# VH-VL binders against q6p0a1, part 15

Target 1, 160 residues: q6p0a1
Amino acid sequence: TQPHAGQPMDSTSVGGGLQEPEAPEVMFELLWAGLELDVMGQLHIQDEELASTHPGRRLRLLLQHHVPSDLEGTEQWLQQLQDLRKGPPLSTWDFEHLLLTGLSCVYRLHAASEAEERGRWAQVFALLAQETLWDLCKGFCPQDRPPSLGSWASILDPFP
Key: E = the ipSAE of ESMFold2; O = the ipSAE of OpenDDE; V2 = 0.75 times the mean of E and O plus 0.25 times the DockQ between their complexes.

## First folded at step 8 (VH-VL; framework fv_masavibart)

Design d1 (at its last look DockQ between E and O 0.03; V2 from the best seeds 0.00; counts 0 for: pae E 16.8 > 2, off the site)
Fold by ESMFold2, look of step 8:
Formats: C-alpha cells, sequence, structure tokens
Structure d1 (fold): chain C 160 residues (1-160), chain A 121 residues (1-121), chain B 110 residues (1-110)
C-alpha cells in the first residue's frame, strides 16, 4: 500500500483545467484533511494551507459551483444520473462530481435539524450510492436497475 | 418448473465446427446470465463461457478464447455456443447452466442434461 | 484462475457422517461467502446442494451441511445413505462472473 506521507503535492498538479480530475491520492489527501459546512451552508476545506494549493482551489471551485447545495438541486442531478443508466460509464469528471455530491449529502444530513429533512438527505444519499455502484459495474450488472444496498437505506434513515 | 435442454452435439473431425443450442423454459430467461460448462469423460467440471442477461458481456475460458462464441436470443429463450476449430481436447459433455440463485449468490442453480461433443477422426 | 483443492475420494459406512474439504485462498474461499457445493451422480447433471457456504436450496435434505474456517470450506453429510454415493464439487467466485471448481471428490458408501 502507498500512504500519503511523503508524496509531494506539486508532482500531481501539473495538469490542466477544472474538468481534468486530480489523481486519486491527491483527492484522498484533501478529503482526509476534512471538510466543514460554513454558516452560509457551503462546504469548504478545513485546512487553509491545503485550500490554498492548486488542487485545493480546484476542489473549492467544484464544491462552490458544481456540487448542489440543497435538496432540490441534488434531486435534479440524481434524476439526470438515473436517465443515463443505459449509457457508457461516467467520465472521470462526472464520477468525481457524483462522489462529491454524495459526500455533500452526508455533511448536510449531519447538519439538518429536522427529522424529515434528515430522512430526505439519507434517501438521496442512498440513491446516489446506488448510482455509484451501477456506474462501477456497467456491463456486468444483471438488472436494469442499480444493485440493491440491502438494509443500507434503513441504516441511513434515523426515523423510519 | 425450470428446464434447460441442450442440443447440437455429435461426432466431428478436428478443425471442424459445431453449434450447440440450449432451450430454456419455466423462468424469465432474459433476467439471467447463462454459462456453458463442460466435462470431459471421466474428468471434472470446467467452465467454458458466460453471457450476461442482455448479451452485452461475454467471457471465455483461456482454453477456448478465439475459437468459441457464446450468444443468446432472448425472444426465443435460447442460448448458443458456436464452436470453431475444434480440437480433440474439446471432447466433453457440454451443459448449459443458469447463473445465480440471486444476483449476488454466484452459483449455478439449474443445469441442463448435457449434450456430448466428440472430436475425433 | 485459482484451483480449489479437494481430496480425490472419501468413504464411509451407512449411518455415519463424513466431511469433504475444499481449500482455496484468502482471495476466494477465505475472503468471500460465495462457496457452493454440487452433487453429481453418474450420467446425470450436477445438482446444487449448498450455496453461500452453508445455505441449502429448497428440497435438499438437512443431512447436508456446509461450513468454512479460514481458507477451507467443508461439506458434511450425516446419516450416510447409499444414494449419497456420487461425485461432489465445490466452487467459489473467481471474479468477472466466473466460478471456479474444485477437482471433485468421489464419495463411496461402503
Amino acid sequence: as target 1 above (160 residues)
Amino acid sequence: QVQLVESGGGVVQPGRSLRLSCAASGFTFSKYAMYWVRQAPGKGLEWVAVIWYDGSNKYYADSVKGRFTISRDNSKNTLYLQMNSLRTEDTAVYYCARYGYTSDSYLFDYWGQGTLVTVSS
Amino acid sequence: QSALTQPASVSGSPGQSITISCTGTSSDVGGRKYVSWYQQHPGKAPKLMIYEVSNRPSGVSNRFSGSKSGNTASLTISGLQSEDEADYYCSSYAGWNTLVFGGGTKLTVL
């Protein structure tokens, strides 16, 4: 296994624009450092030094401008993903977008004060997880729908 | 009542071709991946080929790659195996088998009776 | 693909119990729950007896049971009867919609 310790950030930041994803180990390091919701409801990187790097600024722009910040936007994106189930696997960019949107749901689930809103975020997260599994198995899935998560949805619903 | 019936076996010379068929009934054929599995006389079981429920994915054992082609016709509930460039080592009983009791079980829950293919002069 | 190791033969007397072993690796038998057992009488197609290590399909006698420990799965047949004389194969998931088989074990009822 290759740990993040000792891997320089500058070796992974030579690439191009916003739609070119970072290497997986760079993304993992940024997410390992942690995200927080600010008082305006937007996700940001907790570690200000990592946030100021080129990969950190890229992630900030993705979180601010491309990852939905509310239920309606997230549900709209989910519908678009479900409409594309029969297409080819998502691009690396779209897959990164899918994973970041799922992560945003977890933070918003934790921050929600009302049980009904927590339940809706949990349901959306479960559906995004199913879309992730579907995309990973495109070409091997035996059904016309994403694989079942078993009791995963019940685990995410704090008040059934 | 799930039923799988193979046909098309016979005696053939090396280098020739055969096509096997497997007629399925008693279940929704288009919901299941299907396998061909063979057994040489007096030997154990060896998987040959698999095809996914909609025909989109096909995989082969190394011993038959480039010579055998699996296919299906979901409107006829029929599985096929086209066997080209046959070798003496391909002599076996060929079974069709239904894959999976559920999608995550990775098993063969129903087998046909088999059809014998003999490759010799 | 990886081979699963079974003894070539086992034997027992009517009414006794016997166990057939199936040894793989941490990547198949040891690390997964997708071990299955098949019974094959001479001239007949294989029949599924055990799936997911220890589950019986409907219609399979409770004399057949399965278990695993480490990288070894086991099929146990209690109360041996003459009709249990057959070949027994284990299988495990090997990725890419592929199951691999053990070499088979011939059970003789003395």
Scores: ipSAE 0.000, ipTM 0.437, lowest interface PAE 16.8, mean pLDDT 78
Fold by OpenDDE, look of step 8:
Structure d1 (fold): chain C 160 residues (1-160), chain A 121 residues (1-121), chain B 110 residues (1-110)
Amino acid sequence: as target 1 above (160 residues)
Amino acid sequence: QVQLVESGGGVVQPGRSLRLSCAASGFTFSKYAMYWVRQAPGKGLEWVAVIWYDGSNKYYADSVKGRFTISRDNSKNTLYLQMNSLRTEDTAVYYCARYGYTSDSYLFDYWGQGTLVTVSS
Amino acid sequence: QSALTQPASVSGSPGQSITISCTGTSSDVGGRKYVSWYQQHPGKAPKLMIYEVSNRPSGVSNRFSGSKSGNTASLTISGLQSEDEADYYCSSYAGWNTLVFGGGTKLTVL
């Protein structure tokens, strides 16, 4: 039974290898080096040397086991985020997970060969971006309401 | 045992269409990306098309783009290649191949025996 | 996509060791570990012999080995046998969800 990558593993059950998030600078370097999607829908770090580093291995584990690999899993994660919208700010780990999931959507959107699939990924990406703003806005924005990304969602409208 | 069996090959005239099938058995078909690879008589291997495990994504070689369509029916464990606007240069043995997925591998671990497509006037 | 460069033919006597080269660029063979080798007998389907430069699938003889240096991958067949006479193709990751094949090498056992 291939573990369905979509179950949010409770941060507590993340075995000793998924340490605390790396410094943002390190993560940016890793992500800047590029990711790629394989034909199985898995994200990989493009630079193999970088992927072999400790931070790279961590990212690899996140991408393979925590970041949803399909639309349904991503939608489930989105639903969980929406359910948490009225709660406290996300943990650093959950926030990182949110960002990586958003990034995953971008790659999948770009890779999508069919317009319908592109549209679906674009929609989910926009919604995840909205959730990101919700989280960032908690305690900082008037009435804890982030600005609407409605206009951005329209730019990602797969149905020109 | 993993088996891939191609069918649907034959002799056709230029401009005609042909549909190939690949029947898969001995593995969970829906978990694997599938490829078509062709080999012209006395020539090397050429990638033709790929379809993702769930059929969500498809990619084609430039030589066949716009003319060929890869598809799959996971309920029937069958891969298809619809070939339209056939050309003489499309003459080849067409193989279906399974993308072997290990943790970090890109490979064709199983191939069918191929089906011959001959495009001639 | 440009095919990987292989010698058109190689030959060896039984018991000898031969090497087939596969030369690409830094964007394929040189940049990735996803180099595979396939054996094809006349009228048969290709068979995977080596994957990820140097790994052998189950059931493949240990006489087959793979290596890479720079932009060149190599398949070595030790203890050459008559049954090794076949065409050999290398492949490499060539970018977004695609592989490129070499032109193939005909191995003759003398």
Scores: ipSAE 0.108, ipTM 0.705, lowest interface PAE 2.4, mean pLDDT 85
ESMFold2 (binder alone), look of step 8: mean pLDDT 88; pTM 0.875

Design d2 (at its last look DockQ between E and O 0.42; V2 from the best seeds 0.00; counts 0 for: pae E 12.3 > 2)
Fold by OpenDDE, look of step 8:
Structure d2 (fold): chain C 160 residues (1-160), chain A 121 residues (1-121), chain B 110 residues (1-110)
Amino acid sequence: as target 1 above (160 residues)
Amino acid sequence: QVQLVESGGGVVQPGRSLRLSCAASGFTFSKYAMYWVRQAPGKGLEWVAVIWYDGSNKYYADSVKGRFTISRDNSKNTLYLQMNSLRTEDTAVYYCARYGYTSDSWLFDYWGQGTLVTVSS
Amino acid sequence: QSALTQPASVSGSPGQSITISCTGTSSDVGGRKYVSWYQQHPGKAPKLMIYEVSNRPSGVSNRFSGSKSGNTASLTISGLQSEDEADYYCQSYAGSNTLVFGGGTKLTVL
């Protein structure tokens, strides 16, 4: 039974190996080195040496087991984020998960060979970006509302 | 047991079209990426096309891009290769193969016996 | 993409050890762990012998081993047997969902 990557593992049960997020600089270096999608829809760190480092291994685990690998799982995560929109700011872990999911969408969008698939990933990405802004604005923006991402984001809102 | 059986090969004239099929059995077809590899007579292996497990993404070798279309029907456990605008250089045995995944490994673990496509005037 | 470079042919006597080289670039063989080797007998489909440079699938003889140094992967066949006479192909991944094969090596058992 391949574990359905889409179940939000309760942050509590992923006890030992997924330590606190790495320093932003380290994560940035890892991500800057590049990711790639395999034919199974999994994201990998391109540099194998980097992937073998402690931070790289952490990122690998997140990308393989925590970040949704398909559109449906991504949409489910998006729905959860939307449900949390009126709540407190996301935890550092959940926020990292949101960012990585957004990044995943970008890679999938770029890799998509079909226009329809590209469109779907673009839509989900835009919505995740909106959720990111919602979270960042909590406690900082008037009425806790983020600025509009513009007309392109509204066109991509599949969830009225 | 994993089985892949290619069909649809034959003799065709240049510019014609041909559709190959690969019937899969003995595994959950929808969980695996599939690819076509061809081998011209007395030549080496050449990658042709890959399709993702759900059919969402397709990639082609430059030599066949714009002429060939890979597709799959997961409900029928069947892989297809639509070949249009065939050229003499497309003459080859065409193999379907399964892209296997084992512990973060990429491997082409199962191959069909191939089907011969001959493009001749 | 340019094919990986293999010797056109190698030969050995029964019981000997032979090595087949596969040379690529830093973007494929040198930079990736995804190097595989296939055996192909005349009129047969390729058979996976080695994956990820040095791993053997189940059912493959331990006489087959793989290694890599720099941009060159190597397949070693120890204790050469008559049944080992075949064509051998290396394969790598060059990124962007691009696969590349070697030109193939014909192994003759003398």
Scores: ipSAE 0.150, ipTM 0.713, lowest interface PAE 2.2, mean pLDDT 86
Fold by ESMFold2, look of step 8:
Structure d2 (fold): chain C 160 residues (1-160), chain A 121 residues (1-121), chain B 110 residues (1-110)
Amino acid sequence: as target 1 above (160 residues)
Amino acid sequence: QVQLVESGGGVVQPGRSLRLSCAASGFTFSKYAMYWVRQAPGKGLEWVAVIWYDGSNKYYADSVKGRFTISRDNSKNTLYLQMNSLRTEDTAVYYCARYGYTSDSWLFDYWGQGTLVTVSS
Amino acid sequence: QSALTQPASVSGSPGQSITISCTGTSSDVGGRKYVSWYQQHPGKAPKLMIYEVSNRPSGVSNRFSGSKSGNTASLTISGLQSEDEADYYCQSYAGSNTLVFGGGTKLTVL
């Protein structure tokens, strides 16, 4: 059984200072405002200097090779995630793909000019968010009631 | 063998409408974003409009927004520009241009020959 | 909305090298590798000569080269020939799905 491996415990020193790693700051900058959707529907990093950093190169690879570039690919990935619901939690790698795929749906939703297309991307995003909740809930939620976004998903319906 | 051929240019009075067409051949049209770029007589190049490969998204220069509509018919390999409420400032040669295939580039790798639109009283 | 700055004209004699500059900002030319150069002969459509700052499409002579330093991109034409006489435009991406052109440079071969 793998869950009983144990992890190092950290203690807080009252007299010591904290040093923040540089890579997380670059990743926050990239995710906050550093991406844009090109006219071919591909996400890319706006700033070449940020793109050439180690976090930027890793993000570029994830976007190019593992995050679906269109609706059909996104739906295929969603189906695979749904088929894996009864298994163990996703690997860190697969969880990163899930989050980045969700982020890409938000960018595509904002880029869509027609209400029908916005609705399609919004629906796919809601289902990906549900898969995220499902994976985070593994080990913390009762096995007889998997998480649902039912009430939250209805917010995407008509205006009143 | 990539070819882009514009048509539909001509002389028209201010306030009238005109529709331009661009016939594409020699490549898979439905996989490429397409642009309209114009050049007023004796002036430089000005981006007018872009349409995504599937027609889902369209963007316009501020100078034409609300008056011009870009569209495409991927089954006919044809790009269109509907120009309404034409002004004398719209007088230009209009080129259709293909977005370059590399996804990290924002460029026009193939251009049509252009079609002249003259808006005058 | 913002335009890239190019000299209005440059000239050179056959066999010489000339350089055409294209100056933008840190948010377009300086911060991105999306700089392209187009050649346009009178009455003809523009032709792509350089993309991504320094790359040549197939069929473009190696006499054409591109570079960038800070906020300025440069097109260099070596071994100048009379057929090089044309207008040259730089183009960059300015973010937010916005493309910008330079005002153009007329090259005269003397």
Scores: ipSAE 0.005, ipTM 0.507, lowest interface PAE 12.3, mean pLDDT 78
ESMFold2 (binder alone), look of step 8: mean pLDDT 88; pTM 0.892

Design d3 (at its last look DockQ between E and O 0.37; V2 from the best seeds 0.00; counts 0 for: pae E 12.4 > 2)
Fold by OpenDDE, look of step 8:
Structure d3 (fold): chain C 160 residues (1-160), chain A 121 residues (1-121), chain B 110 residues (1-110)
Amino acid sequence: as target 1 above (160 residues)
Amino acid sequence: QVQLVESGGGVVQPGRSLRLSCAASGFTFSKYAMYWVRQAPGKGLEWVAVIWYDGSNKYYADSVKGRFTISRDNSKNTLYLQMNSLRTEDTAVYYCARYGYTWDSYLFDYWGQGTLVTVSS
Amino acid sequence: QSALTQPASVSGSPGQSITISCTGTSSDVGGRKYVSWYQQHPGKAPKLMIYEVSNRPSGVSNRFSGSKSGNTASLTISGLQSEDEADYYCSSYAGSNTLVFGGGTKLTVL
């Protein structure tokens, strides 16, 4: 049974191995080393040695089990984020998940060979970016409204 | 049992087109990336093209880029290779192969028996 | 991408052990564990024998084993049998969603 990567595993059921987010510096190093998409639409850490480290293994698990591997799953996660928009700030874990999902969209957008698929991923990325701003703005922005990314969304318009 | 059956091979003249098909059975076709691999007579294996499980992405070997098109119909469990502007060097047995998905592997776990394409004047 | 380097042919007697080498670069065989081996009998499709350098699929004889050192992967066939006479191909992930094959090795059982 290929694990359907798209079910949001309840944060509660992820056993003790997905500890608190790694230090931002460590995550940046991991991500800077590069990710790659396989032909099954899965993200992998390009550097196998890095992937074998504790932080690398954590990231691998996140990419495998929590970050959606398809557009539909990403859209579902986006919907959940939108539903949470009026609520309190996201947990550190959920925020990390949001960022990784956004990053995933960028890789998928870049890898997409078809213009339509690129456009779809670009749209979802823009929306996730907007949700990121919404979350960051909570409690800090007037009326809790982030600046509009409308101009950026237009650049990513799948229908030039 | 996993089965892959290629068809559509034959003898064609240079510059002509041919369409290959690969009928898949015994597994959930839509969950697997599929490859075309060819083998010229008495030569080694050469990767030709790959298509993602959902058809969203396609990649080609430089030798066939711009001439060949890989596609799939998941509702029919069928992989296709449209070959245009055929050349004599395209003469080969063409295999469809399933990408065997494991988290940390790249492999072809199942192959068809192949279909022969002969490009000759 | 340049093909992986294999010997053109190897031979052995029944019951012997033979090894087929597959040499690449640090960007393929040396840098990744995604090395596979395929057996091909005349007029037949390739069959997966080894994946991830050393793993055997179900139904593959334990006489087949794989290893890697540096930029060279190796397929070892122990207890050579007449049915092992075939062409053998290595493959490796070469990055950017591409795979590279070796040139193939013809194994003759004497």
Scores: ipSAE 0.049, ipTM 0.655, lowest interface PAE 3.6, mean pLDDT 84
Fold by ESMFold2, look of step 8:
Structure d3 (fold): chain C 160 residues (1-160), chain A 121 residues (1-121), chain B 110 residues (1-110)
Amino acid sequence: as target 1 above (160 residues)
Amino acid sequence: QVQLVESGGGVVQPGRSLRLSCAASGFTFSKYAMYWVRQAPGKGLEWVAVIWYDGSNKYYADSVKGRFTISRDNSKNTLYLQMNSLRTEDTAVYYCARYGYTWDSYLFDYWGQGTLVTVSS
Amino acid sequence: QSALTQPASVSGSPGQSITISCTGTSSDVGGRKYVSWYQQHPGKAPKLMIYEVSNRPSGVSNRFSGSKSGNTASLTISGLQSEDEADYYCSSYAGSNTLVFGGGTKLTVL
């Protein structure tokens, strides 16, 4: 049914910059409900209209060229990140790559039908989250006190 | 040259089981999602099941959920369909098909010749 | 039943052009560009003829072309030949890692 009663909600009155194609609500929609793992293990944007926005085009490029599609590729990227722990912070592109790779692991964890597969993806996700914390800590934390997920990482253990 | 060859079809009674195989050659099998698609005699195409490239996920049409199991062995380049509790409605030619592998390509570019499954009393 | 609507049959004479329609919704054919067409001769496997609405794979005659408008995709066969007599199926991506098929169209060459 088409609701016509009541006052329309106009989000354009909220702020001067929220009307841009990259408005936070468009990016949230893309990340929360607009992505889908295909059967080849690639994240893609479901809606072509969303994909044609500026944030959608940028996200598509990142997903297409920078996010591993399988466990081996994800583990290889993880090893590279671990090799870079003592270096400078990741570039914006590489940090976005890291976050989207982590997101891909969450989609795969939710899509996995068997407990062992879920456990494998959960372990990789936990390690990627740790690398994210390491990179965020560069320049703000003591370098000899690495960040830790603590016992939260043990919650992801498939063998309770 | 890409080839897909189905086998294991035949005539069975309702309630019985059958296992189909699809031998793949001419491409890197482990990089492709695979489908089973069936066609009842004189009818159109109906997807049956899909399996991801690494076997991590499987999806089924509602008409076969709980009765059919798709699987793959990437070391043998072989796709399988285990068909349990067969019904007369499952009578069809069963094709294996290769699913496309690009961001914007969702298609079946190569098909096997099919194997006939007949379920009759 | 199929999720996409095709005419049950079409016919044409050799040398003519014919068009087969495939109607879906704004969530598949209308809102996406993942329409494909398959040709199937009796007793044979389907063969991919058109993908992404209008692209022709290698080895497919340029007599086959595809287009869409709104929620309807079309396959056009020009210069109709006897070997074109077959069943034709459209498909579209329908989200959730699935493809849906049309009901098929039997092409008869008179």
Scores: ipSAE 0.005, ipTM 0.503, lowest interface PAE 12.4, mean pLDDT 78
ESMFold2 (binder alone), look of step 8: mean pLDDT 88; pTM 0.880

Design d4 (at its last look DockQ between E and O 0.41; V2 from the best seeds 0.00; counts 0 for: pae E 14.1 > 2)
Fold by OpenDDE, look of step 8:
Structure d4 (fold): chain C 160 residues (1-160), chain A 121 residues (1-121), chain B 110 residues (1-110)
Amino acid sequence: as target 1 above (160 residues)
Amino acid sequence: QVQLVESGGGVVQPGRSLRLSCAASGFTFSKYAMYWVRQAPGKGLEWVAVIWYDGSNKYYADSVKGRFTISRDNSKNTLYLQMNSLRTEDTAVYYCARWGYTSDSYLFDYWGQGTLVTVSS
Amino acid sequence: QSALTQPASVSGSPGQSITISCTGTSSDVGGRKYVSWYQQHPGKAPKLMIYEVSNRPSGVSNRFSGSKSGNTASLTISGLQSEDEADYYCSSYAGSNTLVFGGGTKLTVL
């Protein structure tokens, strides 16, 4: 089975257990408990008991099937986000997906054994963070432009 | 049928280098993480190194870190282990092993027959 | 990382049932379901016998079974046969993409 590049499944067709995002507090607890990357580049909830809970199972499904597991898929998702930049604010689901993808990048950045790979993930993370700010600023920021994270991208650049 | 065939073993002096190869067949090599595991004569199994399916990440046992390099060529379905600064304690049968990918499983589902590396003065 | 603890040797007669223990910590065997067992005949490569504590791969005899209690995993071989004489290794996921092996157990069929 090819690792399905997370096609943005139309939020409408995910009729099953991927219901509305869990309460932010619950998601935070899940994420705080820890994630781990396997040798296949998949993110897992470290605590198996937590992973077996309803929120944990939901998160697991998101991490396995919707959050890109490689750089190329992440870049594709980033491109889609950039294409949506001039549109309305993201749906709650898409925003959650964006945040989880950003989180995924952090774990991959940290796990990366090679400087080049770290640099690539850092760059994508910075760009996703910028898209996050862009979305949050829609309707709130002057000229609908968020602050530039350019300086943060430089901090994350492993090639100073 | 899944097959893993190690080669490149032999007798070398301490401080020398050796390169092992593992030829994979019978599966989509590029979809699997690969491991090197070694076994000293009359001893147990010891993890040596792992490489991710796309070669993006590599990890090593502390005993070989800085001396060994794992790599792969997915176009050739081949796993490699470059061993530098070999020591007598590196004497072992070296196995390549496939990381079995089932949902949430951590296992070596297929092993090669191994290749013997002897480091002796 | 410290190796998992296995008995150095076990023995049994044909037709008997034997159990090999594998003891770790709460961070490996006790905390995770990722315990595997491998059989190794002399001069042969290891063969996967059990994964995820109790699952058998296709082609492995139903005489082999796995269990876990606390920090100890167990491999049970029922109806012991001469061909079962081999070394057996347990392994567990220890976090951070690391596996730990047991020291191995030599099974002798008397």
Scores: ipSAE 0.201, ipTM 0.729, lowest interface PAE 2.0, mean pLDDT 86
Fold by ESMFold2, look of step 8:
Structure d4 (fold): chain C 160 residues (1-160), chain A 121 residues (1-121), chain B 110 residues (1-110)
Amino acid sequence: as target 1 above (160 residues)
Amino acid sequence: QVQLVESGGGVVQPGRSLRLSCAASGFTFSKYAMYWVRQAPGKGLEWVAVIWYDGSNKYYADSVKGRFTISRDNSKNTLYLQMNSLRTEDTAVYYCARWGYTSDSYLFDYWGQGTLVTVSS
Amino acid sequence: QSALTQPASVSGSPGQSITISCTGTSSDVGGRKYVSWYQQHPGKAPKLMIYEVSNRPSGVSNRFSGSKSGNTASLTISGLQSEDEADYYCSSYAGSNTLVFGGGTKLTVL
C-alpha cells in the first residue's frame, strides 16, 4: 500500500511534521544521498528510496513549499531574518530553514549559466551565511559588532 | 489542448545554418522546461538540447555542443533551435518536446509533429 | 549520455502478453522515478504511454503497464492487438538536466 497514492496529505501528523525538525544525523543522511535541481527549478532528493521515507517526504515539503525557489523570494526571506537579528536565537525549525535556504542557494549558484545571476546568488548566500554566524553566537557576540565574512564597510551610524 | 508546432526545417548544404521554431499553446509555457529531440531516418530518438522554464540554463548533447543554441521567448510561447555548422549527420526529423511535470499533472512531455532537416551536398 | 539498452525486437501473437525491457544504470533508471515509455507508429510522432515508471496518461489503454526492478524498467502489453505493432522507446531523466533514450524495440504482432 502506497501512503500517498491518490490520497490527501495528512498535515495533522505529529511524526516527522514540518513543525518537528529531524535529528541532525537523519538530515545528514538525506543530504549526503544528494539533492538535484530539476528542470522546474525545484530541489529534490535523488535517491527514490530515501525520498519515500517519512523524513524524506518532510525534506521534500520543506524544499518545495518553505524554501524559496527564486532570487526575489530568497531576498525577501533574508530581509525577514535580518529583522530578527535583535531577537532571541532562532528556533531549531527556523535555523533549519536558514540552512536549507543557504543550501538551495549553493545549488542555484552552480546551476546558473550567466555571470550576473551567479554573482547575485553568491551574494545572497554570503548574507545567509552571515545570518547563520550571527544566530550561532547570539548571547555571546557583541550586538554592535557581529561576526563578519567580509568588511562592515557600510556601518553608517554606530550610536543607536 | 496542448499543442507544439515545429517549423523552419528544410534542405541545406553542409556548413550552413538553420533556425527551428516551436510554437506552443494550450499550457503555461513559462512553467515548463523544453527539449529538442531528433530522429535520423530509420534510426532511434536522440536528445539534442534542453532549456529551463525561464531560459536561465541550457544543456546540450555532446554531438551538437558548440554548434547548436537552444533559446526561448516566453512572451511569444516559442522555443528555438539555432543550428550552425550543419553536418550530414545532423539530417533528422527534429521534434520539440516538453519534459517536466506539475503538481496537478503527471504529464511531463508532449511532442510536436516534427520538422525535417536534410543536410546534403 | 549513454543510451539505455532495449532489445532490438520482440514479437507476439494476438491476445498474448509481451514485455519490453529497458536497462540503464543506478544514475538513471535505478535511481530515478522518471522512467517513461513512448510508442511510435511509422511516420508519426512518438506518443507517451507510461510515465513515472508505471502511470498511464489519460486515453492510454489499461493493457499497457510499467514497472521497475533495480536498473531495469519494463513495459508490459497484455491482450496484444495488431494496432500495437510499433516502435517502443524508453527514456529516463539522468540528472544534470539530461534525458536519455533507449535504442528502441520493434514490436511485431504475428
Scores: ipSAE 0.000, ipTM 0.474, lowest interface PAE 14.1, mean pLDDT 77
ESMFold2 (binder alone), look of step 8: mean pLDDT 88; pTM 0.889

